# Miniprotein binders against Mucin-6 (MUC6), part 35

Target 1, 185 residues: Mucin-6 (MUC6), of Homo sapiens (Human) (q6w4x9r395to579)
Amino acid sequence: GHCSLEGGSFVTTFDARPYRFHGTCTYILLQSPQLPEDGALMAVYDKSGVSHSETSLVAVVYLSRQDKIVISQDEVVTNNGEAKWLPYKTRNITVFRQTSTHLQMATSFGLELVVQLRPIFQAYVTVGPQFRGQTRGLCGNFNGDTTDDFTTSMGIAEGTASLFVDSWRAGNCPAALERETDPCS
Key: E = the ipSAE of ESMFold2; O = the ipSAE of OpenDDE; V2 = 0.75 times the mean of E and O plus 0.25 times the DockQ between their complexes.

## First folded at step 7 (miniprotein)

Design zc17 (from yc6 with T38L; at its last look DockQ between E and O 0.91; V2 from the best seeds 0.00; counts 0 for: pTM E .792 < .8)
Fold by OpenDDE base, look of step 8:
Structure zc17 (fold): chain B 185 residues (1-185), chain A 112 residues (1-112)
Amino acid sequence: as target 1 above (185 residues)
Amino acid sequence: DIREEVKKLLEEARKLIEEAKKAGDLEAVRLLFEAVWLLIEALKTGDPEKISEALLKVSEALIEAAEKLGDPEAVEKLLEAQELLRKALEENNPELIKEAIKLIKEAAELLG
């Protein structure tokens, strides 16, 4: 399964459903029982301009009982707030520079993350087949059915992205704006 | 009815999630989302084992919250609930699940 966060406000789910939203919050991107130590991948969005529609991804956070890894445009920070030299390696996670503009988080448990730092901060999430039907968050549920990708944190299937996205907020922030568009169009 | 009790607990969990968000506690939010999801999934099947496992996760999340807030009463209730749930799993006793839910709800109310 491949989930992408592109263009600042575009998301494509594991089931290849594209949508767009404008929010300034931390969101659950991926949660699954397949992630060890109750792990979750989160996306941090912030304002990139003066209008409400000018929002962009600014960081990706992997959070578990054992690890907190924050990948931002400028640095990789761990749970103790320290910037780490790359490659950074834990028991089952390795963060390293893939290219001059890309970082990669590789794991032993079937999660891969590629982050494009420049010119636009973008993220690409890949999960193994063992995650099928067992994912939730902004990346959807990876069950091959796009019609239920907008399942909220409370298990309600929504028809629009706004309520779906808002349900996965990890902080106290304003409601997101929505626009269903194909990021490849 | 266990299902009804779980539904009530979900509402309490929802409140706690909102509080955790306000507090900026990502760990709590993460754990509570997991707990809620497990409960929802458990409700779909009605499997006592799944319900018990979900409730254990809920209890764990709430214990962490209770510890952070310094509420020993809530912690105690939740620890007791966990024991009941473990026993429920071992003995296949749904009555123990109901008792555990009661304690968890009480603890959640204390934390809310």
Scores: ipSAE 0.764, ipTM 0.899, lowest interface PAE 0.6, mean pLDDT 92
Fold by ESMFold2, look of step 8:
Parts: structure tokens; sequence; C-alpha cells
Structure zc17 (fold): chain B 185 residues (1-185), chain A 112 residues (1-112)
């Protein structure tokens, strides 16, 4: 399954449902029982000054009982607040520079994260088939049905991205705003 | 009954998520989101094993909050609830689940 976080605050879920939102917060991107140590992948959005967008992705965080790995747009990788040189390896996670513009977090548990640092900070999440039907968060539920991908943290399927995204806020922050894209511009 | 008590606990978990967000406690938020998911799945099935696993996760999240606030009474209640839940699974005794829920609710009241 593939989930992407692209410029302009666009998200495409594991079930290929696209949406956009505007928000300054940390959000739960992915939770699953397939992630060890109660792991979760989170996305941090902030005001960035990026053309045609008020908010953009500024960091991706993998948080578990063992690790808090932060990959940020300033190209620094930390674990539990300490800067790390790449390649960086734990028992089941390796973070390395894939190319001059891309970092990769590879894991032994079926999660892969690729972060594009330049020209625009973007993230691409890949999960193995064992995750089918066992995910929650901004990347959706991975059940092959786009009509319930906007399932909130309270288990309610919504028709709009804004209510769905707001339910996955993990920080002390204001509600997200949905912005329509003009297809002619 | 147990289903109604789980629904009440789900609402309490929602409130505690908001408090954890205000406190900047990302670990508690992560655990509470997971706990909410497990409670919702348990309600769909009514399976005592799934209910017990969800309650164990709720207890873990509340212990994180209780230790941050320095409330040892809440921690003790939550540890006792976890022991009851493990015993309930071992003995196939759903009445112990009800007792565990009581302790979890008491701990949640102590934490706010």
Amino acid sequence: as target 1 above (185 residues)
Amino acid sequence: DIREEVKKLLEEARKLIEEAKKAGDLEAVRLLFEAVWLLIEALKTGDPEKISEALLKVSEALIEAAEKLGDPEAVEKLLEAQELLRKALEENNPELIKEAIKLIKEAAELLG
C-alpha cells in the first residue's frame, strides 16, 4: 500500500483517495498493530512560505516505546532528540541517504518511508500487504474502499477531509482548513 | 452492562486525549488513540478478549498520564485493573472485566 504527502498539503491515502487540507499541527499519519512497540507515524505541518500554500509538511516522526525518529525539512535526523549521522541503524530500523535529495527509513516490519528533502519536502509511505485493513490515520484504513477512508479517530466515516483531518490532530493546535484547488490555474 | 460501560470509557478517553494534547504529551496521545481504536473494534464484536486487550491499552495510557501528574493512587488502581484483566482472560471470567472497568474509571476521575 502507498500513501503520499505532497506539496500544497496534498495527501493520497493507501486506497488512492486524494485530499487536501490546511493545518498547523502534528497529525497521526499511520497507526497499525503491525508496527512494533505501539508504533505510529506522524506528520508535522507548519506555515512555510511555500508558494501557493499556507501550510506544508515540515517533518515526519516515527514514534514508538523505543524510538522517536524525526526527519525534518532542515535535513537533520534525530532519535529521541539527539542528532544522528547517516546511515543510522537501530535493531529494526535503518535510516540512510537514498540520493542527494532523498532519505529512506527502511524497517524489518513492513514499513518504508522515503522523504524527499528538495526541491519540496515530501513523504512517501509504503506498507506491506499485512497492513491491509489494519491501518488508521491520515493515510486511511487500507481496506480497498475509498468511501470510508475518511474515518475519524472516533470511528465515524465522514464525507469531508476537514472533519477527518481534525480528528487526527495530536497536538495543541487549531483545526485544519480544507482548500479547493482551481484546476484552471 | 459492560458494553455501556465501555461506551462511557470511550467518551472519557476522548476527553483525556484533549488533556494530553494540551499538556504536549505526545506519548499519551499516541497510546490513547490506539486505545480508542481497540475499544471501538471491541464494541463491534463484543468479544471479551478484545475488550480486555483494549482496556489493558487504556490502562497503559492512563498510567503514562498518572505518572506525569505524580498521582500514585491512580497508578495503583490502573495496575490493579491490568491484573484483573489478565486474570479475567486466564479464568474466562468476564465479571472481572467489570471490576477492572470500575478501577479504570476511578483512576480517570482522579486524573480529571
Scores: ipSAE 0.655, ipTM 0.823, lowest interface PAE 1.4, mean pLDDT 84
Fold by ESMFold2-Fast, scan of step 7:
Parts: C-alpha cells; structure tokens; sequence
Structure zc17 (fold): chain B 185 residues (1-185), chain A 112 residues (1-112)
C-alpha cells in the first residue's frame, strides 16, 4: 500500500482516499502491530513558507522503543537527538540519500519511507501486504474500503477529515480545520 | 466485571494522553495510543491478551513519567502491575488483570 503527504497538506491514504486539512501539530501517521518495538510514524505540520494561510509537512518521525529518527525539511537526520551522517544504519533500518533531493528510510519489516527535501518537503509511505487491515493513523486503515479511511483514534469512522485528523494529534495543539481538495483562492 | 473496568481504563488512558501531550512526551503518547487501540480491539474481540498488552504499555508510559517526577511509590505499583500481568498471561488468570488495573489506576492518581 502507498500513502502520500504532498503539496503542503494534501494526504492520500493507503486506500487512495484524498483529503486536505489545515493544522499545526505532530500527528500519528501510521501505527500497526506489524511495526516492531511499538513503532510509529509521525508527521509534523506547521505554517507553510509558501502560503501562510496553509500548513505544510516540516518533519517525519519514526519512533519506537529504541529509535527516534527525525527527518526534517532542513535536511537534518537525527536519532535520539543526535545528528547522523548518511548512510545511517541500525539493525533493521537504513536511512540514505536516494537522489540529490530525496532521502529513503528502508526497513526489514515491510515499511519504506521516501522523503522529498526539495523543492517542497513531501513524504511517501509504502507498506507491504502484511499491513493490510492492520494500520491506523492519517494514512488510513488499509482495508480496501475508502468509506472508513477516516477512522479516528477511538475507532469511530468519520465523514469529515477535520475530526479524523484531530483524533490523531500527538501534541498539545489547536484543532485542525477542514480544507477543500482543490482550493482556488 | 472486566469489561466495565476496561471501559474505565479507556477513559483514564484518554486523560493520560492529554497529559502526555502537554508534557511533550512523544514516547508516552505513542505507547498510550497503542494501548487505546488494543483496549478497543479487546472490547470488540474479548481477548484478554490484548487487555494485558494494553496495560503493559500504559504501565510503561507511567513508569517513564514517574521516574521523571521522582515518585518511587508510583514506580513500585507499576512494576507490581507488570508482574501481575505477566502472571495472568502465564496462568490464564483474569483476576490478576483486575488487580493490575487497580494498581495502574492508583499509580496514575499519584502522578496526577
């Protein structure tokens, strides 16, 4: 399955449901029992540098019992607060420069993250088939049904993106506002 | 009634998530979100192993908080709860899960 975080605050879930929101917080992007050591991906959003009326992705975090890997728009990679030179390898995770503008985090457990650094910070999450129906967070539940992709952290399927996104806040932040997929002005 | 205790624990876990968010403790938030999901799944399936796994994650988050605050009484209660949960899994004894829940709630109350 493929989930994308693009163009500031556009998200396409593993089941291909697109949505957009306005929010400045750290959000749970992906949790699953298939991730070892209680791993989770988180996405950090802040005011956009291009349009201050919009918000954009500024960092992606992989957090487990052993690791806190942060990849930021400033092209800095840290693990547990310590800056790392690429390629950076742990037992099950390798972070490396895929192209001059893209970093990749490859894992042994069926998760792959590709981050575009320039011209706009964006992220692409790929999970193997073992994750089907076993994911939670902003990327949806990967069950082949888009009607329940907005399943909140309390297990309730919502019809709107704002309540869904708010349920996955990992920080003490203001409530997200729903945005239309293709705003004109 | 273990189902009613699990529902109360869900409410406590929600409050702990909000406190962890205020503290900026992403590790605790991660563990607590996982715990909530496991508790919701346990309520759907009736699986005591999911309840025990959720309680272990709650206790881990609270131990980190207790150590940062320097509260050895809370740490002791949480370590005891973890031992009861391990025993519950080994011996298929759901009464030990109830005792663990009681200790976790007592520790949470000490911390906040």
Amino acid sequence: as target 1 above (185 residues)
Amino acid sequence: DIREEVKKLLEEARKLIEEAKKAGDLEAVRLLFEAVWLLIEALKTGDPEKISEALLKVSEALIEAAEKLGDPEAVEKLLEAQELLRKALEENNPELIKEAIKLIKEAAELLG
Scores: ipSAE 0.574, ipTM 0.801, lowest interface PAE 1.7, mean pLDDT 82
ESMFold2 (binder alone), look of step 8: mean pLDDT 76; pTM 0.710

Design zc53 (from yc6 with K21R E34Q V36I I40L V58I)
Fold by ESMFold2-Fast, scan of step 7:
Structure zc53 (fold): chain B 185 residues (1-185), chain A 112 residues (1-112)
Amino acid sequence: as target 1 above (185 residues)
Amino acid sequence: DIREEVKKLLEEARKLIEEARKAGDLEAVRLLFQAIWTLLEALKTGDPEKISEALLKISEALIEAAEKLGDPEAVEKLLEAQELLRKALEENNPELIKEAIKLIKEAAELLG
């Protein structure tokens, strides 16, 4: 499965449902029992420089019991608060420069992250088939049914992206209460 | 019976999520979200292993909060709950899960 975070705050879930939101917070992007040591991917959003009303991705975080890997739009990679030179390798994770504009985090457990640094900071998440029906967060539940892709952190399927996104907030942030857009409205 | 106790714990977990968000505790939020998902799966299947897994994650998040707040009584209750959950899994004894839930609720009340 493939989930993408593009063009400010556009998201396409693993089941290929597109949506957009406006928020400034850290959000749970992907959580699954298939991730070792209680791992989770998180996405950090902040105000963009393009429009005063728009927000954009500024960092991606992989957090587990052992690691807190942060990849930021400033091309800085840290683990547990310490800056790392690339390529950076742990037992199960390698972060390296794939191209002059892209970083990749490859794992042994079926998760791959590609981050575009330029011209716009964007992220692309790929998961193996073992993740099917076993994901939660902004990337959806990967069950082949787009009607429940907005399943909140409390397990409730919502019809709108804003309630869904707010349920996955991981930080002490202002409530996101901006107008949302989707292709059917 | 176990399912009714789990439903009550889900109500408490909702409050704990909000407190973890306010604290900016990414680790606690991660553990609590995973615990809620596991509890929801357990309610569908009645699987004691899923229930115990969720309770261990809730207790872990609460221990982190209790240590930051300096509440050793809450920490002690949560450690006892974790031991009861391990024992419940080894002995296939659902009554120990109920006892662990009581201790987790008592600890949550101490923490807010």
Scores: ipSAE 0.380, ipTM 0.695, lowest interface PAE 2.7, mean pLDDT 79

Design zc54 (from yc6 with K22E L26M V29I K57R V58L)
Fold by ESMFold2-Fast, scan of step 7:
Structure zc54 (fold): chain B 185 residues (1-185), chain A 112 residues (1-112)
Amino acid sequence: as target 1 above (185 residues)
Amino acid sequence: DIREEVKKLLEEARKLIEEAKEAGDMEAIRLLFEAVWTLIEALKTGDPEKISEALLRLSEALIEAAEKLGDPEAVEKLLEAQELLRKALEENNPELIKEAIKLIKEAAELLG
């Protein structure tokens, strides 16, 4: 399955449900029992300078008991607070430059992250079939049914994005309120 | 009923998640989200063994929070709850699960 964080504020879930939100916080993007050592993928949003969107993705974080890997829009990669030269490899994770504008985090446990650095910072998450029906967070539950893609952190399925997004907030920041907008191609 | 006691505990956990958000403790938020989800999934099965395992996960997240806050009373209650849960798994005794839930709830109330 594939989940994307594109432009300033657009998300497409693993079940291909698109939505938009505006927020300045760290959010749980993906949690699953399939991630080792209580791993979680998180997305950091902050204010942007563009007139059409007040917020944009500024960093992606993979956090587990062993690792805190941060990939920021400034093209800096850190693990546990220390800057790392690429390619950077741990036992189960490799971060490397895929192209001049893209970084990739490959894992041994069925998770792959591609981060576009330029012209706009964006992220693409790929998970293997073992994750089906076992994901939660902004990328949805990956169960083949889009009607429950907005399942909150307390297990309640919502019809709108605003309560869903706010429930996955993982930081001391103001609540992000967002209504579903018409997808404009 | 174990299900009703666990539901009350989930309400306390939700309060602690909000407090962890206010504190900016991303690690605590991650662990609490994991524990809450595991417990919600365990409740769907109705299996006391799975519920006990999920409660152990929640107690681990709460011990980490209690140690950071310097609350030895909460830590002591959570360690006692973990021993009761391990004993419940060994003896297949659901009454020990109820006693452990009470201790975890008391610890959560001290922390919240």
Scores: ipSAE 0.108, ipTM 0.563, lowest interface PAE 5.8, mean pLDDT 79

Design zc55 (from xc38 with E66L L73F F77W)
Fold by ESMFold2-Fast, scan of step 7:
Structure zc55 (fold): chain B 185 residues (1-185), chain A 95 residues (1-95)
Amino acid sequence: as target 1 above (185 residues)
Amino acid sequence: DAEELKKKIEELIRKAEELLKEAERLLKEYLETGDPELLEKSIEKAKEAIKLLREAIELAKKLGDLELVRKIFELVWEAIKLADEAKKIYVEEHE
């Protein structure tokens, strides 16, 4: 399965449902029992330019009991608050420069992340078949059915992206400033 | 033995649900009393519930009962949500 965060504010879920949102917070992209040490993949969004209506991806975070790996648009990679030179390797995770404009985080547990640094900061998430039907977050539930891709953190299937996205905020961030748009709706 | 696996799964789920109810009760008591030991115990109970539920998922996979796996997965999300809320309060209070 493949999930993408593109063009600053567009997301395509593992079941290929595209949507757009506006937000300035950290959001849960992916949680799964298949991730070790209570792992979760998260995305940080912030304002892009002077307009209140435009937001963009500024960092991707992998958080577990052992690691807090942050990959930012400034091309800085940290783990547990300390800057790391690439390639950076832990027991189960390797972060390395795939191309002059792309970083990759490869794992031993079926999760891969590719981050495009330029011209626009974007992220691509790949998960193995063991994750099928066992994912939650902005990337959807990976069950082959797009009708329930907007399942909130409370387990409710929503018809709109705005309530879905707001339900996956990490912590007590402000609600989205503008109504979100589903590009296909 | 499928019958023995089913009983083990049911017992793990029952114990996990009891732990989650206790974790919620401890968190509510913390909000009433401010006793930091209650907050720590709440987090500990939620973590234990998650551990038991993950074990139940592995056993349900051995049975080939994917609907049961999905149902237990929902309980894991509830447990993680509770633990995350308690951890947030814990960090804020302990600066």
Scores: ipSAE 0.000, ipTM 0.134, lowest interface PAE 16.1, mean pLDDT 71
ESMFold2 (binder alone), alone request of step 7: mean pLDDT 81; pTM 0.769

Design zc56 (from zc55 with I50L K61R K71A)
Fold by ESMFold2-Fast, scan of step 7:
Structure zc56 (fold): chain B 185 residues (1-185), chain A 95 residues (1-95)
Amino acid sequence: as target 1 above (185 residues)
Amino acid sequence: DAEELKKKIEELIRKAEELLKEAERLLKEYLETGDPELLEKSIEKAKEALKLLREAIELARKLGDLELVRAIFELVWEAIKLADEAKKIYVEEHE
């Protein structure tokens, strides 16, 4: 399956459901029992420099009990807070420059990430068939049915992207709805 | 058939190792001769090896052989290092 984070604020789930992201926080893209050592893939969104009403992807994070790999729009790759020279390897993960504008993170456990650095920071997530029906997060549940792609962290299928997105916040950030309803604060 | 999958994995690994050896040979020949076509061929062979290793990992997962998956991933790393080294040289010479 393929999940994409494109155009700064657009997401297409593993079941090919598109939606727009509007929020400023770290969000869980993918959790699965197929990821080793309680691994999770996360996305960091922040305010866009082009428009005050827009948000954009600024970093992608892979977090497990052993590693915290951050790939950011400033083309810096860190693991556990330390900058790494590319190509870089851990036991099960390697990060390298695929082209002059693209970085790739390849893993031994069926997860692959390609990050476009220029002209717009974008991310493409690929998972193997063992992940089918075994994923949670902003990338959806990968079960072949788009009607439940907005399944929240509580297991409830929502009709709106805002409630879905807010349920997958990984940090203590303001809710997207709060910013929309109280723009003066 | 687990036996057929094991045989296919072994053949993919063998072919990938042969391609990596050829990629390394081509890179070394470039350093001696300066022929830019050798750099391009080296990168191509390393990319071919990566494709075969990616397939081998998927088959090893179907077998549930996590040690084999790990061993193939080490070969992926060797292929990545070779390709990266050749690409860096290529960029400096052509771009």
Scores: ipSAE 0.183, ipTM 0.642, lowest interface PAE 5.4, mean pLDDT 79

Design zc57 (from xc43 with E56L L63F F67W)
Fold by ESMFold2-Fast, scan of step 7:
Structure zc57 (fold): chain B 185 residues (1-185), chain A 81 residues (1-81)
Amino acid sequence: as target 1 above (185 residues)
Amino acid sequence: TPEERLKELLDKAEKLIEEAFKLAQEGKTDEAIKKVEEALKLIREAIELAKKLGDLELVRRTFELVWKAIKVLEEIEEESG
């Protein structure tokens, strides 16, 4: 399954439902029992530009009991607060430069992350078939049905992106503004 | 302190979820549901405290407990339907 964070504020879920939001917080992107050591993938959003109201992806975080890997738009990679030179390898995770503009985090447990650094910071998440029906977060539930992709952190299916996104906030942050890409179709 | 309260909430919620799972396996559905409901109440309080403390790992742990609680409820519902 494929989930993308593109154009600064757009998300396409594993079930191919597109939506948009404006927010300044860390959000749970992917949570699954298939991730070892209670792992979770998170996305950090912040304001883009000093005088602008637009927000954009600024970092992606993989957090487990063993690792806190942060990949930021300034091309810095850290694990547990320490800067790492690429390629960086742990027992189950390798972070390396795929191209001059892309970093990749490959894992042994069916998760792959590709981060575009330039011209716009973007992220692409790929999960193996073992994740089907076993995901939660901004990337949706990967069950083959787009109508319940806005399932909140408490297990409630919402009709709007704003309530869905706000339920996945991992910080004490302001509420996100809703931007639906397929209104009333 | 908020840190002491958060630890207490998380420990109690985790034990309640483990108890609920065992009760569900024994076919004690009503007792299992009650334990899950008690755990979710504690988890909601824990989520708010973890967010205020700004600790991403603690927030992640609270969301993991919600997932485990929901899976117990789904298992019960599947068996009863």
Scores: ipSAE 0.013, ipTM 0.486, lowest interface PAE 6.9, mean pLDDT 75
ESMFold2 (binder alone), alone request of step 7: mean pLDDT 80; pTM 0.742

Design zc58 (from xc47 with E25L L32F F36W L37E V50E)
Fold by ESMFold2-Fast, scan of step 7:
Structure zc58 (fold): chain B 185 residues (1-185), chain A 81 residues (1-81)
Amino acid sequence: as target 1 above (185 residues)
Amino acid sequence: SPEDLEKILEEARKVIEEAKKLGDLDVVRLLFEAVWELIKGADPKEIIKELEKAIELAEKEGNQEIVEKIKEVIELLKKLS
């Protein structure tokens, strides 16, 4: 399955549901029991430098118990805070320059990430069939049904992208402090 | 029961929001994993084990308030023994 983060603020889920959001935070893009050592893929969005969107992708992060690999729009790759020269290889992950404008993170566990650096920073996530029905996050649940692609972090299927996206925020964001407290239910 | 599950999820939401405010991405990630396992109907004992990992990380970061809130979620899970 394929999930894409394109044009600064557009996402297409593994089940091919497109949506757009306006948020500046770190978000859980993909969680799955198929990822080793409690791994998760995250996307960092900040204010857009281009006129076509309010927000844009500025970094992609793969976080596990062993690794914190950050690929940023500035073409810097770090692991656990240390800058790495490409190609960079660990036991299960290799980051390398696929083309003059694209980096690839290949893994041994069925996850591949391609990052377009220029002219616009974009990301493309590919997962193997073992991930079907076993994903959570902004890329959706990969169950073949687009009607529940907006399943929040608490397991509730929402009709709109805004509550779905907000539920997958992983960082402390100024916008979160401006939100009203959820009513008691 | 569905009522007990909702109370546990409410407490988990509070802990996740507190962890977000403190910027502890590792703790937030583990709390999301614990909620996911809970929603999937995993054994409460296994969920408690995952929450103990979140406690260890929060303690290393010095976030004692989060530690106490995670312990409260664990006590609620023990009622499902």
Scores: ipSAE 0.050, ipTM 0.537, lowest interface PAE 6.7, mean pLDDT 77
ESMFold2 (binder alone), alone request of step 7: mean pLDDT 83; pTM 0.798

Design zc59 (from xc49 with Y33L L40F F44W L45E)
Fold by ESMFold2-Fast, scan of step 7:
Structure zc59 (fold): chain B 185 residues (1-185), chain A 82 residues (1-82)
Amino acid sequence: as target 1 above (185 residues)
Amino acid sequence: GKEELIEEARRVAEKVLEIARKAIEIAKKTGDLTVVRLAFEAVWEVIEALELAERGDFEKARELVREALKLAHEAMRIAIEA
């Protein structure tokens, strides 16, 4: 299955359902028991004036018990806070420059990520058939039904999905509608 | 009744998600990946519980959200003790 994050704020799920959202935080793209060591793929969004989108993708994060790999639109790759030269290899993950404008993260467990750095930062997620019906997050549940357990951000809400999305918005980046905390206080 | 079970499960689910988010916020300052992992487990249980509730299995949903609440509290305890 294929999930894409394009045009700043558009997402196409593994079941090929397109949607758009307006959020400025870190969101879960993919959680699955198929990911080793409690792995999860996340997307970071920030304010943007590009292409009528209010927000745009600025980084993709793969987090597990052993690794916190961050790939940013500034072409910086870090793991656990330390900058890495490419190609970067771990036991199960390799990050390398696929083309002059694309980076790829290849894994041994059926997950591949390709990020387009220029002209617009975009991400493409590919998962093997073992993930079918076993995914959660912005990329959907990969069960062949676009109407079931649809997860969206604050721009599109469908019952159960809205609670999940809201919960994964980081507390240090509060939404415009919720100004309870002052990070300087 | 059925409506009371759904509302109880939803209320507990919202509380779990709130605690998990706060624990993750603290973990961002300390770098404690164990807290993030436990918070992820709590949210995963909540998602599964909400799916079960939607399918009409309210008893199992209620059980899972209670387990998720315990995981969220454990994550917060570790976060605070760091």
Scores: ipSAE 0.000, ipTM 0.101, lowest interface PAE 20.2, mean pLDDT 70
ESMFold2 (binder alone), alone request of step 7: mean pLDDT 80; pTM 0.733

Design zc8 (from yc6 with K21R K57R V58I)
Fold by ESMFold2-Fast, scan of step 7:
Structure zc8 (fold): chain B 185 residues (1-185), chain A 112 residues (1-112)
Amino acid sequence: as target 1 above (185 residues)
Amino acid sequence: DIREEVKKLLEEARKLIEEARKAGDLEAVRLLFEAVWTLIEALKTGDPEKISEALLRISEALIEAAEKLGDPEAVEKLLEAQELLRKALEENNPELIKEAIKLIKEAAELLG
């Protein structure tokens, strides 16, 4: 299955349900029992340029018991806070430059991440068939049914994206976010 | 009865997730989400053994959060809850599960 984070603030789930993203926190993009060592893929959003009403993807994080791999829009890759030269390899994960504008994170457990660095920072998540019906987070549940793609972190299926997105916040929210009301709320 | 206590615990877990979010502790948030989802799945089965296993996972996540927040009282309550859950599994005693849930709730309230 394929999930995409495009145009700074648009998401298309594994079941091909599109929605808009208006937030400035770190969010759970993907969790699954198929990910080893309680692994999770996270997306970091921040305000874009001079327009503080727009948000854009600024980094993708893979976090497990062993690794905290951060791929940022400034083309820096870190693991557990230390900058790494590419290609960077662990036992199960390899991060490498696919093209001058794209980085790829390949894994041994059926997860692949491709990050476009320019002209707009974007991410593409691919998961193997073993993940079908086994995913949760912003990319949806991958069950072939779009009506429950907005399942919150507490297991509640919502009809709209706003409560769904808010439920998958993981942290790193700026102080200003607590007072700001998003246009989609 | 146990299912109703677990539902109340999920409400406390929601508050803990919010505290971890405010602290910017992505590791704690990740573990809490895993624990909450495991608990939701176990609740669907109604199996006391699976519920006990899920409660062990939530207590493990809470211990990591409590240690990062510097709350030794919360850590102590969670360690006691884990011991009660292990005994519940060994002795097939569901009353120990209820006692463990009470301790986990008290720890959650200290962290909230």
Scores: ipSAE 0.404, ipTM 0.718, lowest interface PAE 2.6, mean pLDDT 79

